# VHH binders against o26951, part 27

Target 1, 206 residues: o26951
Amino acid sequence: VEYTHFKDLQALEMERGRLYETIVVTWDDSMVGNAAPIGVLCTGDDTVTLYLYQGTRTVENVLNNGRFTVNVTLDPLIFTDSTLGDLEEDMFSHYRDFLHLRGADAFFTAEVVSVKKLVKRDRFGESELHVVKARAGDVMRAESFRMALNRGIYAVIESLIAYTRAEFSDPLVLRERIAEMNRVARKVGGPREKEAMRRIIQALES
Short names: E, the ipSAE of ESMFold2; O, the ipSAE of OpenDDE; V2, 0.75 times the mean of E and O plus 0.25 times the DockQ between their complexes.

## First folded at step 17 (VHH; framework vhh_7z1x_3)

Design z01 (at its last look DockQ between E and O 0.83; V2 from the best seeds 0.82)
Fold by OpenDDE, look of step 17:
Structure z01 (fold): chain B 206 residues (1-206), chain A 123 residues (1-123)
Amino acid sequence: as target 1 above (206 residues)
Amino acid sequence: QVQLVETGGGLVQPGGSLRLSCTASGFTFDDYAMNWVRQAPGKGLEWLSGIDSSGGSTYYSDSVKGRFTISRDNAKNTLYLQMNSLQPDDTAVYFCAKGPDYFEWEPSEYDYWGQGTQVTVSS
């Protein structure tokens, strides 16, 4: 795969405040690669934030060497295999002293700027995590590049699907589903996603 | 035009509880994450807790985990901090601070602050 180099995350159409589903590639001191699906929050043209939960190889490697790559792919098997197990060694490629996902539609190198260990509490419970702020370095985009998965727009789409099926759904289940999607949109969506959710909710209540 | 006004501070005995409130105005409250930060005498700013715009996710420093609870009422444009099991080292001025539309823990990234409310824990 041939990649073109860019200076910042705008080349990947990443926007501040948006959360993108990516494959984060890390490695240990022996350059053994690890891949994990990670939601990456774009916080600027060249800055991102990761929420890394304790006990993972990802957080260990990131804390150890302060470097990682964020990889854009729409291959569901990469997401699946990296979650259920581990990617094989041949799924990693070298870019300088970084590893990235082989065949990624795009990737960017990242270096840790700050780390904050804290506790997160949500509907799933309490978790210890490291909030990792990183600066994006080299942004590499393949010709086959497609925009990274964005949870904001997916929340809206899922809500619309739920809306269209409302007559066949348990009202309580529907309400909870919409509430969940609205939370996602509010958290990581832009103004238009938020507005979309507002309209959907209004329509459901009318 | 943005205003954050903290209330609820005061003197409390060790083991006691306080509930701080922060009333926000001048911006769309429910679009932004909010945070509590404190500053003890002679010490720097310490981030305590944050909450995303929806209130679905809350974040805590280890120092206040299990004792403090952050919450928000977006209909009232109000941020809360329930503080239980207060200790003398919790004595500080407590600030409400506006974050971006995503959670941010670094106080230097906050664009608006309240005037602060004094919390004193003493026997």
Scores: ipSAE 0.842, ipTM 0.944, lowest interface PAE 0.4, mean pLDDT 93
Fold by ESMFold2, look of step 17:
Structure z01 (fold): chain B 206 residues (1-206), chain A 123 residues (1-123)
Amino acid sequence: as target 1 above (206 residues)
Amino acid sequence: QVQLVETGGGLVQPGGSLRLSCTASGFTFDDYAMNWVRQAPGKGLEWLSGIDSSGGSTYYSDSVKGRFTISRDNAKNTLYLQMNSLQPDDTAVYFCAKGPDYFEWEPSEYDYWGQGTQVTVSS
């Protein structure tokens, strides 16, 4: 795979305030690779934030050496296999002193700027979390690149499907479905996704 | 104009509780994450807690975890901080702050602040 070098995240059409579904590649001191699906928040032209739960190899590797790559792929099997188990060693390629996902549609190198340890509480309870701010270095894009995946529009679409079936739906089930999609849209999306969800909810209430 | 107004501060004995409120106006409140920050006498700003725009995720510094609870009522444009088991070193001016529409813990990234409300813990 042949990559063109770009100077910042605009080449991947990443926008400040949106969270993208990516494969984060990290490694240990022996350069043994690890891959995990991680949502990556774009916070500027060359800055990202990751929310890494304590007790994962991802956070251990990031805290240990302060470097990782963010990899763009639309292959659902890569997301699935890296969650359910480990990717085979031949799924990692070298780029200078970094590892990246072999055949990624795009990737960028990242170096940690700061880490904040804090406690997160949500519907699943309390978790220790490392909020990692990092600077993107080399942004590498292949001809196969189409998009960095963002779930916001899909949360809106799922809500609209539920809305069009509202007359035939259990109101409690519908309300929970819409609430879940609203949470997703607000977590990953921007102002347009949030406004869309607001309009859908208002339409359901009238 | 963006306006944030904190209320609920006061004098309380060690071990006591207070509930702070922050009423917001001049922006779409439920599009934004919100935060509580304090400044003790002679010290810098300390981030305490944040909450995402929906209220579904809350975040706490180690100094207040287990004692403070952040919440919001988006229908009332109001942010809350329930403070329990207060100690003398919790004495500070407490601010609510608006930053970007995602959770951000660094106070230098916040663009609007309330006037603050004084909390004094003393016997």
Scores: ipSAE 0.780, ipTM 0.912, lowest interface PAE 0.8, mean pLDDT 93
ESMFold2 (binder alone), look of step 17: mean pLDDT 85; pTM 0.864

Design z02 (at its last look DockQ between E and O 0.82; V2 from the best seeds 0.79)
Fold by ESMFold2, look of step 18:
Structure z02 (fold): chain B 206 residues (1-206), chain A 123 residues (1-123)
Amino acid sequence: as target 1 above (206 residues)
Amino acid sequence: QVQLVETGGGLVQPGGSLRLSCTASGFTFDDYAMNWVRQAPGKGLEWLSGIDWSGGSTYYAESVKGRFTISRDNAKNTLYLQMNSLQPDDTAVYFCAKGPDYFEWEPSEYDYWGQGTQVTVSS
């Protein structure tokens, strides 16, 4: 796979304020790779933020060596396999002193700028969270690159499907589905996804 | 014109409680995460707590977890901070702050601040 080198995240069409579904690759002191699906928040042209829960190899490796790669893929099996288990060592390639996902449509190197440990409370209880701010270094894009995955528009689309079937749907089930899609759109999306959800909700309530 | 107005500060004895309020106007309040930050005399800004747009996720600095609780009432455009078990080193000016539309803990990234409300903890 041949990569073209870029200096910032515009090459991947990442926008400030949006969260992208990626594979984050980290490694230990022996360069044993680890891959995990992680939402990555774009915070600037060359900056990202990750929200990493305590107790994962990802956060352990990031805290230990301050480096990782963010990898773009649309392959659902890579997301699944890296969540349910470990990817084989032949799934990692070297780029300088970084590891990246072999065959990724794009990846970028990242170096930690800061880490803030804090406590998050939500409906699942209380968790220790590391908020990792990192600067993107080399942005590498293959000809196969199509997009960095953002779930926002799909939340809108699922909501519209539900809306067009409202007359034939249990109102409580419909309300819960739209509420969940709104949570997704607000978590990952930008202003246009948020406005779309507002319009859909308003239409349902008229 | 964005406005944030803190109230509820005052003098309290060690071990006491206060609830701070921040009323917001000039923007769509429930589109944003909101934060509380304090500044003790002669010290820098210290982020304390943040809350997402709905109140469904709340975030706390280690130093205040278990003692402080952030909440919001989006119908009233109001942010709250319940502070319990206050100690003298909690003495500070407390600020309500608005930053980008995602959760951000670093005070240098916030674009609008209230005037602050003084909290003094002493015997």
Scores: ipSAE 0.812, ipTM 0.924, lowest interface PAE 0.7, mean pLDDT 93
Fold by OpenDDE, look of step 17:
Structure z02 (fold): chain B 206 residues (1-206), chain A 123 residues (1-123)
Amino acid sequence: as target 1 above (206 residues)
Amino acid sequence: QVQLVETGGGLVQPGGSLRLSCTASGFTFDDYAMNWVRQAPGKGLEWLSGIDWSGGSTYYAESVKGRFTISRDNAKNTLYLQMNSLQPDDTAVYFCAKGPDYFEWEPSEYDYWGQGTQVTVSS
């Protein structure tokens, strides 16, 4: 795959405040690669934030060498295989002294700027977390590039599906589903996704 | 026009509890993450806790986990910090700070701050 170099994350249509589903590639001192699906928060033209949970090779590698790549792909099997296990060695390619996902539609190199260890509490419980702020370096885009997955639009779509089936659904279940989707849209979606959800909710309440 | 007003500070004995409040105005409160930061005499700013727009996710510094609880009432535009098991080294001015629409722990990234409320833990 041939990549074109770009200056910043705008080339990947990443917007501040939005969370993108990506494959983060890290490596150990022996350059053994690791890939994990990770939501990457764009915080600027060349800055991102990752929330890395304790006990993963990803966080260990990132803390160890302060470098990683963020890879854009729409291949569901990459997400699946990297979640269920490990990707094979041949799934990684070298870019300078970085590893990236072979065949990625795009990737950018990242260097850690700051790390904050903290505790996160949510509906799933309490977790130890490393909040990693990083600066994007080289942004590489293939011709096959498509925008990184964003859960916001899916939340809207799912909500619309739920809406169209409302007459056949338990009202409580429907409201719960819509509430959940609205939460997702508000957390990771942009203004248009948020507005869409407002409209859907309004329609359901009318 | 944005205002953050902290209340609830005061003098408390070690092991005691306080509940701080921060009333926000001048912006859409439930669109933004909120944070508590403190500054002890002669020390720098210390981030303590953050909460996302909905309150569904809360974040804590290691120094206060298990003792402090952050919460918010979006209907009242109010942020809270329940502080239990207070210790003398918790003595500081406590600030409420507005974050972006996502969680941010770095105080330098906050765009609005309250004037702070004094918390003194002493026997």
Scores: ipSAE 0.839, ipTM 0.944, lowest interface PAE 0.4, mean pLDDT 92
ESMFold2, look of step 17: ipSAE 0.800; ipTM 0.918
ESMFold2 (binder alone), look of step 17: mean pLDDT 84; pTM 0.853
ESMFold2 (binder alone), look of step 18: mean pLDDT 84; pTM 0.852
OpenDDE, look of step 18: ipSAE 0.750; ipTM 0.903

Design z03 (at its last look DockQ between E and O 0.83; V2 from the best seeds 0.81)
Fold by ESMFold2, look of step 17:
Structure z03 (fold): chain B 206 residues (1-206), chain A 123 residues (1-123)
Amino acid sequence: as target 1 above (206 residues)
Amino acid sequence: QVQLVETGGGLVQPGGSLRLSCTASGFTFDDYAMNWVRQAPGKGLEWLSGIDYSGGSTYYAESVKGRFTISRDNAKNTLYLQMNSLQPDDTAVYFCAKGPDYFEWEPSEYDYWGQGTQVTVSS
């Protein structure tokens, strides 16, 4: 796969304030690769933020060496296999002193700028969270690149599907489904996805 | 225009408790994460706590976890900070701050600030 170098994240059409579904590749001191699906928040032209929970290999590797790659792919099996287990070693390629996902439609190198360790409290209880801010270095795009995935519009679409079947749905199940999709849209989406969800919720209340 | 007004500061004895309020106007309050930040005499800004748009997720600096609790009432456009076990080094001006619509802990990224409310912890 041939990659073209770009100066910043606009080449991947990433926008400030939106969270993209990516494969983050990290490695240990022996250069043994690790891949995990991680939402990556775009915070500037060359900056991203990751919210990493304590106790994962991803956060361990990031804290240990301060480097990773963010990889764009549309292959659902890569997302699935990297969640349910480990990718085989032949799924990683070298780029300088980084590892990246072999055959990614795009990737960028990232170096940690800061880590804020804090406590998060939510419906699952309390957990230790590392908020990692990183600067994108080399942004590498293949001709196969189409988009970095953002779940916002799909949360809206799933809500609309549920809405059209509301008359035949258990009201509690419907309310819970819409609430779930609203949380997704608010987490990853921009103003238009948030407005769409507001309109859907208002229509259900009529 | 965006306005943030803190209230509830004052003098309290060591070990005491205080609840701060921040009333918001000029924006859709439940579209944004909100934060509390303090500035002790002669010190820089210190992020203390943040809360997501709904109150479903709350975030705490290690220095205040277990002692401070952030909450919000979106029907009243009001942000709260419950502070327990206060000690003299909690003495500071406490600010309510609005930043981007995602959780952000760095005070330099916040666009709008209240005037601050003084909290003084002394015998």
Scores: ipSAE 0.775, ipTM 0.918, lowest interface PAE 0.7, mean pLDDT 93
Fold by OpenDDE, look of step 17:
Structure z03 (fold): chain B 206 residues (1-206), chain A 123 residues (1-123)
Amino acid sequence: as target 1 above (206 residues)
Amino acid sequence: QVQLVETGGGLVQPGGSLRLSCTASGFTFDDYAMNWVRQAPGKGLEWLSGIDYSGGSTYYAESVKGRFTISRDNAKNTLYLQMNSLQPDDTAVYFCAKGPDYFEWEPSEYDYWGQGTQVTVSS
């Protein structure tokens, strides 16, 4: 795969405040690669934030060497295989002294700027995690590039599907489904996704 | 036009509890993450806790884990900090601070702050 170099995350259509589903590639001192699906929060033209949970090779490697790559792919098997297990060695390629996902539609190098260890509480319970702020370096985009996955648009689509089937659905189930999708859209969606959800909800309540 | 007003501070004995409130106005409260930060005499700012727009996710510094609880009532535009098992080293001015539409722990990234409320823990 041939990549074109860009200077910032705008080349990947990443927007501040939005969370993108990516494959984060890290490596140990022996340059053994590790890949994990990680939601990456864009916080600027060249800045991102990652929430890395304790006990993973990802957080270990990031804390150890302060470097990683964020990889854009739409291949569901990459997400699946990296979650259920680990990717094979041949799934990693070298870019300078970085590893990235082989065949990625795009990737950018990242260097850690700051790390904050903290505790997160949510519906799944309490977890220790490291909030990693990083600066994006080289942004590499392949010809096959497509925008990184964002759950915001999916939330809107799912909500619309639910809306069209409302007459066949349990009102309580529907309400909960829409509420869930709205939470997703508000959390990771952009202004247009949020507005879409607002309109859908308004239509359901009318 | 944005205003954050902290209340609930005061003098409390060690082991005691306080509940701080922060009333927000001038912006859409439930669109933004909110945070509590404190500053003790002669010390720098210390981030304590943050909460996302919905309250579904809360974040805590290890120093206050298990003792402090952050919450919010979006209908009332109010942020809360329940502080239990207070210790003398918890003495500080406590600030409510507005974050972006996503969680941010770094105080330098906050765009609006309250005036703060004094919390003194002493026997």
Scores: ipSAE 0.829, ipTM 0.941, lowest interface PAE 0.4, mean pLDDT 93
ESMFold2 (binder alone), look of step 17: mean pLDDT 85; pTM 0.862

Design z04 (at its last look DockQ between E and O 0.82; V2 from the best seeds 0.76)
Fold by OpenDDE, look of step 17:
Structure z04 (fold): chain B 206 residues (1-206), chain A 123 residues (1-123)
Amino acid sequence: as target 1 above (206 residues)
Amino acid sequence: QVQLVETGGGLVQPGGSLRLSCTASGFTFDDYAMNWVRQAPGKGLEWLSGIDSSGGSIYYAESVKGRFTISRDNAKNTLYLQMNSLQPDDTAVYFCAKGPDYFEWEPSEYDYWGQGTQVTVSS
């Protein structure tokens, strides 16, 4: 795969405040690669934030060497295999001193700027978290590039699906599902996603 | 035009509790993450807690985890900080600070601050 170099995340159509489903590739001192699905928050043209939970190779590697790559792919098997197990060695490629996902539609190098260890509490419980702020370096885009998966629009789409099936659904389950999606949209969605959710909710209440 | 007004500070004995409030105006409150930060005498700013726009995700510093509880009422444009088991080293000016539309823990990234409310924990 041939990649074209770009200067910032605009080349990947990443927008501030949006959360993108990506594959984050890290490595240990022996350059053994690790891949994990990670939601990456874009915070600027060349800045991102990762929320890394304890006990993962990802967080260990990131804390150890301060470097990683964020990889854009729409291959569901990459997401699945990296979650359920490990990707094989041949799934990683070298870019300078970085590893990236082989065959990624795009990737960018990242260097850690700051790390904050804190506690996160949500509906799933309490967890220790490392909030990693990083600066994007080289942005590499393949010809096959497609925009990264975006959680905000997914929330809207899922809500609409739920809405269309409302007559066949438990009202309580539906309400909770919509509430969940609204939380996502409010958290990482843009103005239009938020507005969409407002309209959906209004329609459901009518 | 943006305003953040903290209330609820005061003098309390060790082990006591306070509930701080921050009333926001001048922006769409429910679109932004909110944070509590404090500054003790002679010390720098310390981030304590943050809450995303929806309230679905909240974050705590280790120093206040289990003692402080952040919450928000978007209908009232109000941010809260319930502080329990207060200790003398919790003495500080407590600030409400507006974050971006996503959670940000670094105080330097906040664009609006309240005037602060004094919390004094002493026997």
Scores: ipSAE 0.774, ipTM 0.912, lowest interface PAE 0.4, mean pLDDT 93
Fold by ESMFold2, look of step 17:
Structure z04 (fold): chain B 206 residues (1-206), chain A 123 residues (1-123)
Amino acid sequence: as target 1 above (206 residues)
Amino acid sequence: QVQLVETGGGLVQPGGSLRLSCTASGFTFDDYAMNWVRQAPGKGLEWLSGIDSSGGSIYYAESVKGRFTISRDNAKNTLYLQMNSLQPDDTAVYFCAKGPDYFEWEPSEYDYWGQGTQVTVSS
């Protein structure tokens, strides 16, 4: 796979305030690679924020050496395999002193700028969270690149499906489905996804 | 224009409780994460807690977990901070703050602030 070098995240069409589903590649001091699906928040032309839970290999590696790559792929098996287990060693390629996902449609190198440890509480309970701010260095894009994945539109679409079946649905099940989709859309999406959800919820109330 | 107005501060005995409110106007409140920050006398700004636009994710500084509870009522454009087990070290001006439309913990990244409400914990 041949990559073209770009100077910033605009080449990946990442927008400020949107959270993208990516594969984050990290490694230990022996350069043993690790891959995990991680949402990456775009905060500027060359800045991102990651929300990393305590007790994962990803956060351990990031805190240890302060470097990682963010990899763009639309392959559902890569997301699945890296979640259910470990990718094989041959799934990692070298780029300078970084590892990246072999065959990624795009990747960028990242260096940690700051880390804040805090407590997150949500419907699953409380957990320790490391908020990692990083600067994108080299942005590498293959001809196969199409998009960085954002789930916002799909949360809207699932909500519309539920809306069209509302009169045939259990009201409690419908309410929970819409609440779930609204959390997703507001977690990952921008103003248009948030407005779409607002309109759908308003329509259900009328 | 964006406006944030804090209320609910005052004098309280050690071990007591206060509930702060922040009423927002001039922007689409439920599109934004919101934060509470305090400044003790002679000290810098200390981020305390944040809450995402839906209220589904809540973030606390370690120093206040278990004692402070952030919440929001998007229908009333209002942010809340319930403070329990207050100690003299909690004496500060408490600010409501709005930053970008995603959760951000660094006070230097916030673009709109309330004028603050004084909380004094003293016998």
Scores: ipSAE 0.698, ipTM 0.870, lowest interface PAE 1.0, mean pLDDT 93
ESMFold2 (binder alone), look of step 17: mean pLDDT 84; pTM 0.853

Design z05 (at its last look DockQ between E and O 0.91; V2 from the best seeds 0.80)
Fold by ESMFold2, look of step 17:
Structure z05 (fold): chain B 206 residues (1-206), chain A 123 residues (1-123)
Amino acid sequence: as target 1 above (206 residues)
Amino acid sequence: QVQLVETGGGLVQPGGSLRLSCTASGFTFDDYYMNWVRQAPGKGLEWLSGIDSSGGSTYYAESVKGRFTISRDNAKNTLYLQMNSLQPDDTAVYFCAKGPDYFEWEPSEYDYWGQGTQVTVSS
């Protein structure tokens, strides 16, 4: 796979304030690779934030050596296989002192700038969280690159599907579905997705 | 035109509790993360807690975990901080601050601040 080098995250069309679904590749001191699906928040032209829960290999490796890659793929099997198990060792390629996902449509190197350990509380309970801020270094894009995946528009689409069936739906089930899609859209999307959800909810309440 | 107004500060004995309020105006309150930050005498700004736009996720510094609870009432454009088990080193001016539409813990990244409310913990 042939990669072109770019200066910053604009090459991947990542927008500040949006969360992208990626494969984060980390490694241990022996360069044994690890891959996990991780949402990556774009915070600037060359800055990202990751929200890493305690007790994962990803956070252990990141805290240990302060480097990782963020890999763009649209292949659902890579997301699935890296969640349900481990990717085989031959799924990792070297780029300078980094590992990246072999065949990724794009990847960028990342170096940790800061880590904040804090407590997050939500409907699932209380968790220890490492908020990792990192600077993107080399941004590498293959001809196969199409987009960095963002779930925002699909949360809106799912909400619209539910809305069109509202008259014939159990009102409590519908409200729970819309609330979940709103949570997704607000977590990963930008202003347009948030406004879309406001309009859908308002229409449902009329 | 953006306005954040903190209330609820005062004098409290060690071990006591207080509830701070922050009333917001001049922006769409329920689009943004909101935060509480404090500044003790002679010290810098210390981030304490944050809350997402809906109130579904809350975040706490380790130093206040289990003692402080952030909440919001979007219908009233109001942010709250319930502070329990207060100790003398909790003495500070407490600020309400507007964050971006994602979680941010660094006070230097906030663009709107209240005037602050004094909390004094003393016997």
Scores: ipSAE 0.786, ipTM 0.919, lowest interface PAE 0.7, mean pLDDT 93
Fold by OpenDDE, look of step 17:
Structure z05 (fold): chain B 206 residues (1-206), chain A 123 residues (1-123)
Amino acid sequence: as target 1 above (206 residues)
Amino acid sequence: QVQLVETGGGLVQPGGSLRLSCTASGFTFDDYYMNWVRQAPGKGLEWLSGIDSSGGSTYYAESVKGRFTISRDNAKNTLYLQMNSLQPDDTAVYFCAKGPDYFEWEPSEYDYWGQGTQVTVSS
């Protein structure tokens, strides 16, 4: 795969305040690669924030060497395999002194700027997190590039599907589903996704 | 036109509890993360806790985990901080601050602040 170099995250159509589902590639001192699905928050033209859970190789490597790549792919098997286990060695390629996902539609290099350790509580319980702020360096885009997966638009689409099937659904189940999707949209969606959810909810209540 | 007004501060003995409130106006409250930050005498700003727009996710500094609980009532445009097991080193001015539509823990990134409410923990 041949990549074209760009100067910032605008080349990947990443917008400030939006969370993108990506594959984050890290490595140890022996350059052994690790890949994990990570939601990456865009916070500027060349800045991102990651929320890394304690006890993972990802957080260990990031804290150790302060570098990683963020990789854009729409391959569900990459997400699945990297979650359920480890990617094979041949799934990693070198870019200068970085590793990135082989065959990624796009990737950018990242260097850690700051780290905050904190505790998060959500429906899954309490977790220790490292909030990592990083600066994006080289942005590499392949000809096959497509926008990274976005949970905000997913929430809207799923809500619309639920809405269209409302007459066949348990009202309580539907309400809970919509509430769940609305939580997602409100958490990681942009103004348009939030507005979409508002409209859907209003339509359901009418 | 954005306003944040903290209430609930006061004097409490060690081991005591306080519940702070922050009433928001001038913006769509349920679109944004909200945060609590404090400043003790002679010290810098310390981030304590954050909460997402829906209240489904909460974040805590290690210094207050297990003792403080952040919550919100979007229908009332109000943010809360339940503080238990208070100690003298919790003495500070406590601020509520408006975050962006994503989580941000650095106080310098917040665009709107309340006037603060004094919390004093002393025997």
Scores: ipSAE 0.820, ipTM 0.936, lowest interface PAE 0.4, mean pLDDT 93
ESMFold2 (binder alone), look of step 17: mean pLDDT 88; pTM 0.895
ESMFold2, look of step 18: ipSAE 0.769; ipTM 0.911
ESMFold2 (binder alone), look of step 18: mean pLDDT 89; pTM 0.896
OpenDDE, look of step 18: ipSAE 0.753; ipTM 0.906

